VH-VL binders against Uncharacterized FAD-binding protein C1783.01. Designs and how they scored, part 18

Target 1, 263 residues: Uncharacterized FAD-binding protein C1783.01, of Schizosaccharomyces pombe (q9us28r162to424)
Amino acid sequence: YGIFAAPILDVRVLTNPGAVKRTYNLCLDISKYPLLEGKDWKIGGSFGIMPPNSDAEVLHLAHLLKIPQHELYVTKVLRTNGGRWPTIWGEDKPRCLYTSLYHIFKWCSDFISKPPTKSLIRLLAEHTLNPVEKSVLLALSDFRQDESYCRICTQSCVTLPDILEAFPSCHPPVDHLISALPQLMPRWYSISNDPSLANKRLEMAFTVQEYHSPNGQSRTGICTGFLEDLALAFLKARHDGSLANKKFTVPMFRGVQQNPFAK
Short names: E, the ipSAE of ESMFold2; O, the ipSAE of OpenDDE; V2, 0.75 times the mean of E and O plus 0.25 times the DockQ between their complexes.

## First folded at step 4 (VH-VL)

Design p13 (from o02 with heavy chain S31D Y107S; framework fv_ozuriftamab; at its last look DockQ between E and O 0.04; V2 from the best seeds 0.00; counts 0 for: pae O 4.8 > 2, placed apart)
Fold by OpenDDE, look of step 5:
Structure p13 (fold): chain C 263 residues (1-263), chain A 123 residues (1-123), chain B 106 residues (1-106)
Amino acid sequence: as target 1 above (263 residues)
Amino acid sequence: EVQLVQSGAEVKKPGESLRISCKGSGYSFTDYWMHWVRQAPGQGLEWMGGIYPGDSDTGYNQKFKGRVTISADKSISTAYLQWSSLKASDTAMYYCARGGYDFWSGSYPFDYWGQGTLVTVSS
Amino acid sequence: AIQLTQSPSSLSASVGDRVTITCSATSSVSYMHWYLQKPGQSPQLLIYDASNRATGVPDRFSGSGSGTDFTLKISRVEAEDVGVYYCQQYSSYPLTFGQGTKVEIK
């Protein structure tokens, strides 16, 4: 099971400037995708994209965690006690990894897509110095307080960064935090054409998902934001004639199931 | 009904040890901070420290840190304040107070207080 | 530590008078509360989070303020309002109280 870097052949903006929603269509070159024997691309089929967190989000998180920027890129030895982490396709086993915090936050940890779990919030509470802040976090992490959790975290789309911003005395150990964060998962999209009839070109449409933090700050979904950035960069390069000197690819894989790694 | 009931008045001599108690009832004892506040005769209120019985996390006023110990027994919904060696200056009324949580404001005022425990330390 | 200074330290009012007590903090306070300690009693919560009346507190009591300056007002003081009023910050350790304002009735 591998991730294919599909070249972007074309980008179309399907919505007008100023539209409430931004929708794009990408044309991907899948001519070199290593299809299994007997397998083919079908209209209406699905494929997965493996998006990273944006650099902005990673650096912001690092700032909130008081991690010096230079330290983000230092190679560190990390040991796990089990699981597939930091990947989603490995065997469930302990690992010794040579990596960086940047890489982990960029490619492995999902701290934006889902509200923090109660267990994560409890962890945060345990490392919160201000008694008021700690009490609030403990209350949110209480399994008996589902209504509060749903209203504050789920309905408001609160993320880890939002919490850390709201609770400045919260200082969780990075290793504990990484262990508590869910893994970045692939996002599934539908094929909008028949690549077999389109010279091995895969068409996909996506709409940028936008969310608002509790303080009103706008943010995008991890994947749709990632794709939009690529789309815009492609369009810019095409406009200024630099497209030939740049490489635009989408990390994707073919799949019909939501979780190809499920047992 | 939320109630905080404290142990009775104490008369001690300097150098003696003491532990006073505060029993909470009518609420989930482990879900609220319990604070200790002292009031010297004719003086104002002074926060000494607090404990969250749920995980036994404690916070102390540095003025009292090392001289007093705050603890809790959640099995009997009781918080404690103890001295290993009392001083005359420890003479005061001691109150326990619950840090109540307001969901909407996120504030934690002391919404319920014990009746107070008078501690007199004299030679 | 955040120091809280109340003004005045004491006052004497007639029944029906308007009473104003201020609390000034050495640094910005996010959570300010007010307590009343009636003679011979334990303190009781009066106002929480600057402006919210605690349960059972008459509407003649009001609180306001933000940052470093907070105010407690009694629109029409009654005999039962006699006691010492304390402001208290719950923003950071150590928690601190004002020195208190003694309110007496003439």
Scores: ipSAE 0.029, ipTM 0.540, lowest interface PAE 4.8, mean pLDDT 89
Fold by ESMFold2-Fast, scan of step 4:
Structure p13 (fold): chain C 263 residues (1-263), chain A 123 residues (1-123), chain B 106 residues (1-106)
Amino acid sequence: as target 1 above (263 residues)
Amino acid sequence: EVQLVQSGAEVKKPGESLRISCKGSGYSFTDYWMHWVRQAPGQGLEWMGGIYPGDSDTGYNQKFKGRVTISADKSISTAYLQWSSLKASDTAMYYCARGGYDFWSGSYPFDYWGQGTLVTVSS
Amino acid sequence: AIQLTQSPSSLSASVGDRVTITCSATSSVSYMHWYLQKPGQSPQLLIYDASNRATGVPDRFSGSGSGTDFTLKISRVEAEDVGVYYCQQYSSYPLTFGQGTKVEIK
């Protein structure tokens, strides 16, 4: 069994309006989750969520890479001479994919949760046309420049889109870039109820993670931002009376049960 | 069919202003770079600069930066090359060329070219 | 700036001859393109990224090379191949072209 689209049954806002930190409770329908015989859900156990990149972030990255809009959505056969294409976590990585760049950026690649590695910055430098811009990227990727890398990239929470925006003459091959990007990884959450007592319903709580970009704009964590967008959309649909005509789901999977006292 | 159509020949005096155009058709104008290439009489090709019409991002050859302005009007799929003050050394054939996109390449080969605009600057 | 030097500057060939044109760069080049400008016409893309033929370009044209040295070959030149051939680097601003190789057909 792989990734399951769990319907959202209810959303509760746990924090006061206008609070600096926002916390939500989600109630998910797991009645149709494909459980193997002898397996079950337990309170205090964990489960994973596969957070997609937001459409806004995917479109922004595509814009910065100057990918023609039609190329972004076209499904095509992507083949490599020896490498493997990125896939959704948990799926086999084939040498031949029938997919779109949109799918790869949305579901398979992590380009916002961590700063680009020195190795990725080196790749970017190699494909940067402006000599001044190239020299800056080469300096950042240099193994002897740990302090500069830490201050500029790590401490300032710099993302790949931030670098591409700051270095407009950087035009990496999209296949090279995709191969160098880390795979989107699941985020782990605790089961806050006993699903057996709740008629196959799973409850979870999450707090939105926020930080500021180098230019002062507010940003959210990839998973908590995704979940907040779903929570707010659900609440709006409930208020508008349109819940019956809309479907909200969380891409999730059962995790390994852990004893919290053993950790 | 992708086609780039440039404005007609121009005859100007030193110090005059000029704007020439390149209209794209048969493709999504905002999704591809448009470059300007100059060819002086009896000389080879020289890159002047380019623009990505979708966001007006530009790249210039520093030799021409400040002397010419590259712009685009996406509502009519037209790119422009403009001089505020021409000099005799600006006499040349001017070509526009589209930067092609390839998923496998960080280059943008000039895959389609306009027919050229001859600019003559003399006193 | 990366300077590109083509060799030879000009040549005269008979139909059916093999033609070889080289392009040497002052610094390593990641992307080299080749263009043909026929008399009285705009340049046209011939080879991109060192070795890939542009759409509609006959298979008698081939490109090779990496680093600083690149080669364009015409296995059996035709009368329609007359013109000036230019290499172009797409690795560093300003983008630059070679000085051109003039090919005359007898």
Scores: ipSAE 0.625, ipTM 0.842, lowest interface PAE 1.8, mean pLDDT 87
Fold by ESMFold2, look of step 5:
Structure p13 (fold): chain C 263 residues (1-263), chain A 123 residues (1-123), chain B 106 residues (1-106)
Amino acid sequence: as target 1 above (263 residues)
Amino acid sequence: EVQLVQSGAEVKKPGESLRISCKGSGYSFTDYWMHWVRQAPGQGLEWMGGIYPGDSDTGYNQKFKGRVTISADKSISTAYLQWSSLKASDTAMYYCARGGYDFWSGSYPFDYWGQGTLVTVSS
Amino acid sequence: AIQLTQSPSSLSASVGDRVTITCSATSSVSYMHWYLQKPGQSPQLLIYDASNRATGVPDRFSGSGSGTDFTLKISRVEAEDVGVYYCQQYSSYPLTFGQGTKVEIK
C-alpha cells in the first residue's frame, strides 16, 4: 500500500466566478507511479487521494488538548492494542509505531469530517473535570436514547474540536484519544482520460464540498478543501511567476480499474 | 531542576487582605497547572483551586470561590493566592503544587510542592 | 463532590512490616494519586494513576486499584517512611484528598 506524491502539472478553474459551486480540473503527473506485472491505468477506473488535515486544524486541536507546541513534533514509540495503524489496509493488530503526534493528527486521524461517536464522547466525559460539563457529555453518550445525540452531534455537524471548545474542562489522555479516533479515509475519484495516450498524465475534476458548522460558519470537506488549497496555491504561483520554485503534489494511489457497477 | 518557592509566613488580623505567592522555576511555567492546597493546624490537605497560566483557565473549590482569587503573572513565573478579607479560620499552612505534565497518559499528579506559607490570623 | 475515605486512619508498625492502606471513593475515579507528608515537610508524590511510582520512590512502595477502591502497600517499612499518607483524586472538581493515614514506627 504505497502512497504516490503525484506532481500537479496544471490547474483549470471550470466554474465562472459567480457560480454557486466551485469546480476545478487537476492534471497530475503519474509517469513515475510504480506499476507492476502488466498493470495499467484505464479510463473509467478509479484512484484514491489520501487527504491530510490542514496544519491549522492540527494546531488548533493541539491547543485545545493543551499539547505543548514542541511536543507535537517529538517522535515517540506508539504502542497500540489493535487497529489498522498506520494505514486503513493494515491488519487489525497491536503495533509498535515510531511517529509524532503531528503525523498522527495530520495524516492518520479523522477528527473533522465525522461527528464524534458516542463511545468517543463517553471517553471525553470520563476525563472532564467540571461535573456540569461531564453530565452533559454523559447524556450525549447515553446508549438508551439517540435524540440528543442526533440533534446536537449528527444533524448539527459537530466535530471533536467543537466539543473540546464547548467543554474546556475536558482533558482526555492523548494515547486513549488517538486509539479512539477514526482513521482518515481515502477519497475516490474517477479517471477521466486515458493516461497511456496522454503522456502518463491523469486528469480529474472535483467540486468543493461545503457545509455549515454549528455556529453557522462555512466549512469545506477535508479532501476537496485540501485540493482547492493546492489548486489556488498553484494558480497564485503561476500568476506570480514563482511556479518553478515550488512543488505541488497530491498523495494518491491506484484503485479499481473496472466500473464496479458493470455486470 | 523544578522548584516552587513560596512567600514568607504572614501574621494578620481578621478583615485584612493578603496575597501570597509561589514562584516556579526550572520548567515551562505556562505548560502546567498550579494548585493551592490548604492544611489547617493538625489537619489534612484541602484543595482550594488551581490555574493554568498558559490561558488563565481556573478551577475553584466552591468552598473558597468568592473568598479567594487565584491568579498568575506568567512574565515572572509566579502564581498568587489572594484574600480580600481574612478570617481566623483561614489560619493554616498553604502549599502551592505543580499539576504534573503528561498530556500523553493523562497523569496530572501534584509532582512538585512549594515549602508552604504559614498564615496566622488572630485578633 | 467525590469523598475519599482512607483506612486505617492511623497505624503503628515495626521496621520490616508490610503496611497496607486503602482508599475508598464515593464515585468512580479515573486518576488516583498518593502522597507522603513526612513530619514537618511538604507532601511528596509517591504513586500516580493508581500504580505508577514517581521518580526516586523506592520499589517497596506499590499501588493498585480502580473504580472506587484503591490500595497503597509498603512491602518492608523503613524508619524513613513515617508520616501521613494521603490519597487524592484528580477526576472531578473539587479535587479531594483522603483524610490521611498516619504511619508511625514503633
Scores: ipSAE 0.425, ipTM 0.749, lowest interface PAE 2.7, mean pLDDT 85
ESMFold2 (binder alone), look of step 5: mean pLDDT 91; pTM 0.943

Design p14 (from o02 with heavy chain S31E S105T; framework fv_ozuriftamab)
Fold by ESMFold2-Fast, scan of step 4:
Structure p14 (fold): chain C 263 residues (1-263), chain A 123 residues (1-123), chain B 106 residues (1-106)
Amino acid sequence: as target 1 above (263 residues)
Amino acid sequence: EVQLVQSGAEVKKPGESLRISCKGSGYSFTEYWMHWVRQAPGQGLEWMGGIYPGDSDTGYNQKFKGRVTISADKSISTAYLQWSSLKASDTAMYYCARGGYDFWTGYYPFDYWGQGTLVTVSS
Amino acid sequence: AIQLTQSPSSLSASVGDRVTITCSATSSVSYMHWYLQKPGQSPQLLIYDASNRATGVPDRFSGSGSGTDFTLKISRVEAEDVGVYYCQQYSSYPLTFGQGTKVEIK
């Protein structure tokens, strides 16, 4: 169990230039995937991909939280008592994690794919100094205000960075914020070939999900955007003749949704 | 050594203008808020407002908004509190105090205070 | 505005007594700080973020609390502790102080 970095062997663009939707096929090398005795890859089976947040999104969040860039990469001791980490994937005991804010925001925190929960907005309100801004955040976080929350946050695809930009007096402390952010979860894909017959090569197809932010910025889904960035980088390296000197991998694991961190 | 040094006591008449100062030393002036706190005779502490010299961001107590102006000159590490037209009700001790924000733990307290500037407004 | 109410407004204690001062807020407070103003002096920081002692503050001073109720305790009051104690919230503009608690030593 655990997350495997599967090398990309090939990328095909499945849609015509200028098409409304962009679709790609990835061919992954799973020959070195650590399979347990009696397990095998099957056509029509599923596997998970752990999508990271882009470096641009991580740096943008750090800027909004007033984190000096060098502090992102310092290893810190984070206790998991009472936080989401002890309960995610069946963990029920507090422990200490030795990691960086960069790692936590890039690989462990979902601040893009869904709007902040009412409880997270309440936390933001508690750390908002401007009383007008604070009152708006308190109203949005009120459990009796489902209509306003749905209209403003859910239907408008509001993200945590969007809220921090809209409420400039909001400065949540990072130690409180990390405990309140949802865990970045895997996305599930179907195996489109039979890897046992295809020399341990796994093929998958994906279509890029696109939407617009409240202020009109074009955005992509966290996993499909990540995969498109990898696909485009691979294609560029192939065109430039630099594939032999570069490694492109997809962080993945086998099976129907299972705990990839369980011992 | 962090130190906040305020200008000396002032005696003014109603209608006069006044600017008092608070000079910070021993730290990076542009990385901390400077706040002004008033204490009227026989009364408690009252927050008037503050400024972040790094970007000139200000916060005011609405009670004082429009009656005073808070500013800072980062070239000489000095914050100011200014009145265009003093009233007898402005008679008070005025303190400056350093505040801050830590990205990890949150907002810091007023950890260093000036010695105070006594302003007396009488006819 | 978050209004802070301190109790008691004043007290008289003998050296060695335990002193307890409370601060009640009209809304939840994320950061509560405590200051001491000795006669004729500027306020000085005692406790920050509810329970942390400022540098140089003796261990007889302690703070506790969360939400709307906060407490400052002096386990064994000394003559030098005379003055007015103020709580202060740093959660919402305008920043506010309690009305003060005057501590006199017999």
Scores: ipSAE 0.548, ipTM 0.773, lowest interface PAE 1.5, mean pLDDT 85

Design p16 (from o02 with heavy chain G99D G100R Y108S; framework fv_ozuriftamab)
Fold by ESMFold2-Fast, scan of step 4:
Structure p16 (fold): chain C 263 residues (1-263), chain A 123 residues (1-123), chain B 106 residues (1-106)
Amino acid sequence: as target 1 above (263 residues)
Amino acid sequence: EVQLVQSGAEVKKPGESLRISCKGSGYSFTSYWMHWVRQAPGQGLEWMGGIYPGDSDTGYNQKFKGRVTISADKSISTAYLQWSSLKASDTAMYYCARDRYDFWSGYSPFDYWGQGTLVTVSS
Amino acid sequence: AIQLTQSPSSLSASVGDRVTITCSATSSVSYMHWYLQKPGQSPQLLIYDASNRATGVPDRFSGSGSGTDFTLKISRVEAEDVGVYYCQQYSSYPLTFGQGTKVEIK
């Protein structure tokens, strides 16, 4: 089992420029998808997509962690102890990963789709130098303070970068942080056509999800934002006549196969 | 090689202003914290505060906050400790020290120290 | 503030003696470092993050400990080791040092 990089064959904008929501249709090439014996695609079935974090989000996190930009791309050996280290899509699942912090933050870590856990906030508190900031983070991480955690973190859609901005004396070490960050998980989509009748082409539609940051600024969902960026880049390349020079793929897998993160 | 060079000894009267300096060389000045540590005559070490020159983020010991200002000039790789009005109790040796700070493994020691600036404040 | 108390406050040792210095914190410390200040000189780093020897520091120096209790050991003290030893916490502002342990050779 594994994650397949499905080429984008076509993109259609389903909504008018001024519409309340933005909706797109993607046509994906699944002709080379490695189907197991006896398996098949059908209309109404589901499939998963593995969304990366945007480069802007990754660079912002690196800035908040005081990681020099050039160090972000240096390869390091990470040792896995069985399922706790993030997996790299399309990669083998070795016991040792030779990768960069850029890759780990972009493809393997979920630091924007949900608030930090109480355990992660406790880790942040341990590496916070200002005693007032430390006491606030310790209180927020206390298992007896569920109401404050829900109000401040969950209901306000607080992300790890939001907390690092709010607590400027917090400098968690990267080795501790990546061990505590949740793994990026797939998002599920419905097949809107019958691929067996469409020359192994899979059609999907998606609507961009929007929410507000704690400061009230608009943000997009990790997967729908990623897909919109791909769709717009594809449309631009087609308009510019550079489509043959570029490759656009969606990291995906069939919905009834084994969890690609299971070992 | 890493080197921290501090300004020379100062003799001042109470009420006078003073700024002492610490120039870093041999490393990326903006990637490390620079701290100020005082040592009163015959006494131990006392942390005053520090600055991260890359973004001018500062931390102060509350005992000294408002009494001194810590700043840095990236263009000349120099950190400063400044008093607007000196007191006799400011008589001490002042050291600057670099915080190695490793983003990967966390907070680091003061791995390099300046030679010290002796400040004497007396009438 | 995290207060650090060193023991002993002073000691006199003969060359070749084993020296043990302790540092006790009022709260748990994430990062404990040790420095040596030789007479008339700036402090210099000896041990960082409880047990790691700084570059150029002889292997006769070692550190250990976690939580609130930390120890610095010199397996065979030499004349050049005379000075004042300081522990330092990097867990919470204000950063603090122990009061120092004076080591003299007799």
Scores: ipSAE 0.307, ipTM 0.634, lowest interface PAE 3.1, mean pLDDT 84

## First folded at step 5 (VH-VL; framework fv_ozuriftamab)

Design q1 (from p13 with heavy chain S105R, light chain S30K; at its last look DockQ between E and O 0.02; V2 from the best seeds 0.00; counts 0 for: pae O 7.9 > 2, placed apart)
Fold by OpenDDE, look of step 5:
Structure q1 (fold): chain C 263 residues (1-263), chain A 123 residues (1-123), chain B 106 residues (1-106)
Amino acid sequence: as target 1 above (263 residues)
Amino acid sequence: EVQLVQSGAEVKKPGESLRISCKGSGYSFTDYWMHWVRQAPGQGLEWMGGIYPGDSDTGYNQKFKGRVTISADKSISTAYLQWSSLKASDTAMYYCARGGYDFWRGSYPFDYWGQGTLVTVSS
Amino acid sequence: AIQLTQSPSSLSASVGDRVTITCSATSSVKYMHWYLQKPGQSPQLLIYDASNRATGVPDRFSGSGSGTDFTLKISRVEAEDVGVYYCQQYSSYPLTFGQGTKVEIK
């Protein structure tokens, strides 16, 4: 698909050490981006980044789901009944894929940035062994009552892992869970410079988003966390002189609209 | 204010049937499990089972399964514990307790208790 | 079933003394709670999730522990603390209580 791996040319930290927020500026090489004829980069324009979930999050989820590590990376045949899943790309059709649970969780499923839907919570409830826990999940999934759901899931930014941790007797089948999880979507950023005047360099600034669960656990946004990891890795490599032996790229694509699939 | 009010003391003979009650008030009765805990004279606490009035889901301690029935009437916010045939060994104080919960931690302590119903079974 | 064994079964303390009650489980427990049953009263929630004080519980009460070993401590016991303390696990069914620890004041 048309996702371009844009090389990182430079990284700047824009905030001071110890700052509440961490802000970075990335310089991306878009000189080899396959622009369509007549199209160009413009300041104020938008581009999308397609981030993966962090390995830490994937492994944590796997742990919560009691998926052994040796099974996480095993190639399996996955058959879908339709849609664009496991990606947002391509045609809406049934697919037969050779993949692994790791790859699915890493690149395809959003289990962090969006609160679990009531439907997903219902699914979880159906596979909860403890009847008390089950009842709570059922209550949360009740379409007749939105207050609890909004307060707990939406307003508090509760994630699937949070739920699974809170309800240890919840053991949903992985296939059902994957089917119920929303697709991992691209994040949109603004172009901060005019690449045409900057030797085909695209500047982007981002601030790391941080979230805290009610239990005090800290997490970052999927994309900003991903970008920060890259930024820090780049800086480290630059510092130790290993930059020339490493490749740092950002999966991105040009887009003026935030919904490339809008009809 | 959350309150659990249980029915009065009972004196029965072996073989007789009995149903005791626990009425909840001050909270949404259908949203919390109601548990039954017995305490034999001079003994500790023993969990018997519970019911979720919202859908009448029930759980039992296997020790009591088949001997007791836990039910609820959500229209009057009342839970019941009943025996078809009492035994002398059923002599005990019976407590109803609301199963509270902490969503974030996933725990469900018994946060409110009834005053207890003394059941005496003797010949 | 997970069995819970409390130690000691009974103790007598003077007002102001430090009291420690332990609860040992036959298997790992994730959710442990403590209750106090004062004489002639119904049990009342004291500590939930091993270390959290229930509403209205004085700070002289504290709980700790994980796995199979849990502890309830009273830093300075008062006359009103007399009763039987029970640990309770909610990790697996059937729910179970410890045998209780009777606390008396000298």
Scores: ipSAE 0.017, ipTM 0.498, lowest interface PAE 7.9, mean pLDDT 89
Fold by ESMFold2, look of step 5:
Structure q1 (fold): chain C 263 residues (1-263), chain A 123 residues (1-123), chain B 106 residues (1-106)
Amino acid sequence: as target 1 above (263 residues)
Amino acid sequence: EVQLVQSGAEVKKPGESLRISCKGSGYSFTDYWMHWVRQAPGQGLEWMGGIYPGDSDTGYNQKFKGRVTISADKSISTAYLQWSSLKASDTAMYYCARGGYDFWRGSYPFDYWGQGTLVTVSS
Amino acid sequence: AIQLTQSPSSLSASVGDRVTITCSATSSVKYMHWYLQKPGQSPQLLIYDASNRATGVPDRFSGSGSGTDFTLKISRVEAEDVGVYYCQQYSSYPLTFGQGTKVEIK
């Protein structure tokens, strides 16, 4: 089965205001989830969520890449020099995709949750015009030396947007960039109830994951940040009496037996 | 369709200021780099610098940094090259050229050029 | 700065001749372009990214090369091909041009 858009039925805040960690409970409607014959949901079982990048992050990346506003949303044939498109399991080869750059950056590319690889940094160095900036990127990408890479990229939680901001003369071709970026991966959660006994309702809890960027700004993890945004929007709509006019869904799938990425 | 129209020829004395212009039309001015290239009499082409009008990102040839200012006014699709104090050695033809970033495949060449602005600095 | 050296610096050709111009860089160039400046005119783009002809450029012009060595060829030169040919790198600041190759037609 593919990805199911599970409606949010209820949200409960599990932590007090001002707590160090923010934890929520979500109640999801899985009544229309396509189950294989003989399969059930089990308490303590797993399910996956496919988190998108936020619109703010997508627009920021597009700005840094100097992608014209109208080009970001145009559905057209996009040619890549490689990568495993459109699925995570595909061959690493050049392709023609019929989609938009917005869709690719929103749903497919992981440019936030992992530090750039040395291979990606070398691609960036190859397309950097300022020789001082290029020499720094070449040093970071040196496969025979890890010290600078670990301190700067791994330990400082550096992202692709952070590098593009720090190296303004870096202008990588987007077709090579989207081929080189890792694909967004599912995040796994445990079922906290027995949905078979709860009339096909799934309950889960999550705690917002926070970290700090190199400039000290607070950032949230892609999936828990996405879930928190949905949770807060749901609570606001319920408080304002507009809940019936809005739809809140979580893109999810049943774990283990339907996880194509487990094996 | 795409046109780069430069301001007219200038005759100046050493020490005077000057701003020359390049107006781009027939394309999205903020989506392309604009470069300035000089050609001294009887000499080859020399890149001076460029600007990306969308965010005012600039690149300068170090030889000219501090001697000229490159700017743009995106409301009138016009790029500028400006000196605060001209020297006789600034006598040259000055071209603007569109080029730079092709976001999909990489940098594009200087694909459209202005007609040139002759600057003569002498007394 | 990446220096570009063209060879020859000048040449004289008859209509119909094959002309070859080379451009050598002091370090590797990712993007190499070629321009023609006809007498009294602005430069015009001939070849971009080493081998692609610009719009409207006749197929007698071709380009090749990578790394540090690049070549422009005119298979059958015409009288209108007179002028100065420049290679140009777009890989590292400062952007640089070759010194030029002056082509005269006999």
Scores: ipSAE 0.542, ipTM 0.805, lowest interface PAE 1.8, mean pLDDT 85
ESMFold2 (binder alone), look of step 5: mean pLDDT 92; pTM 0.950

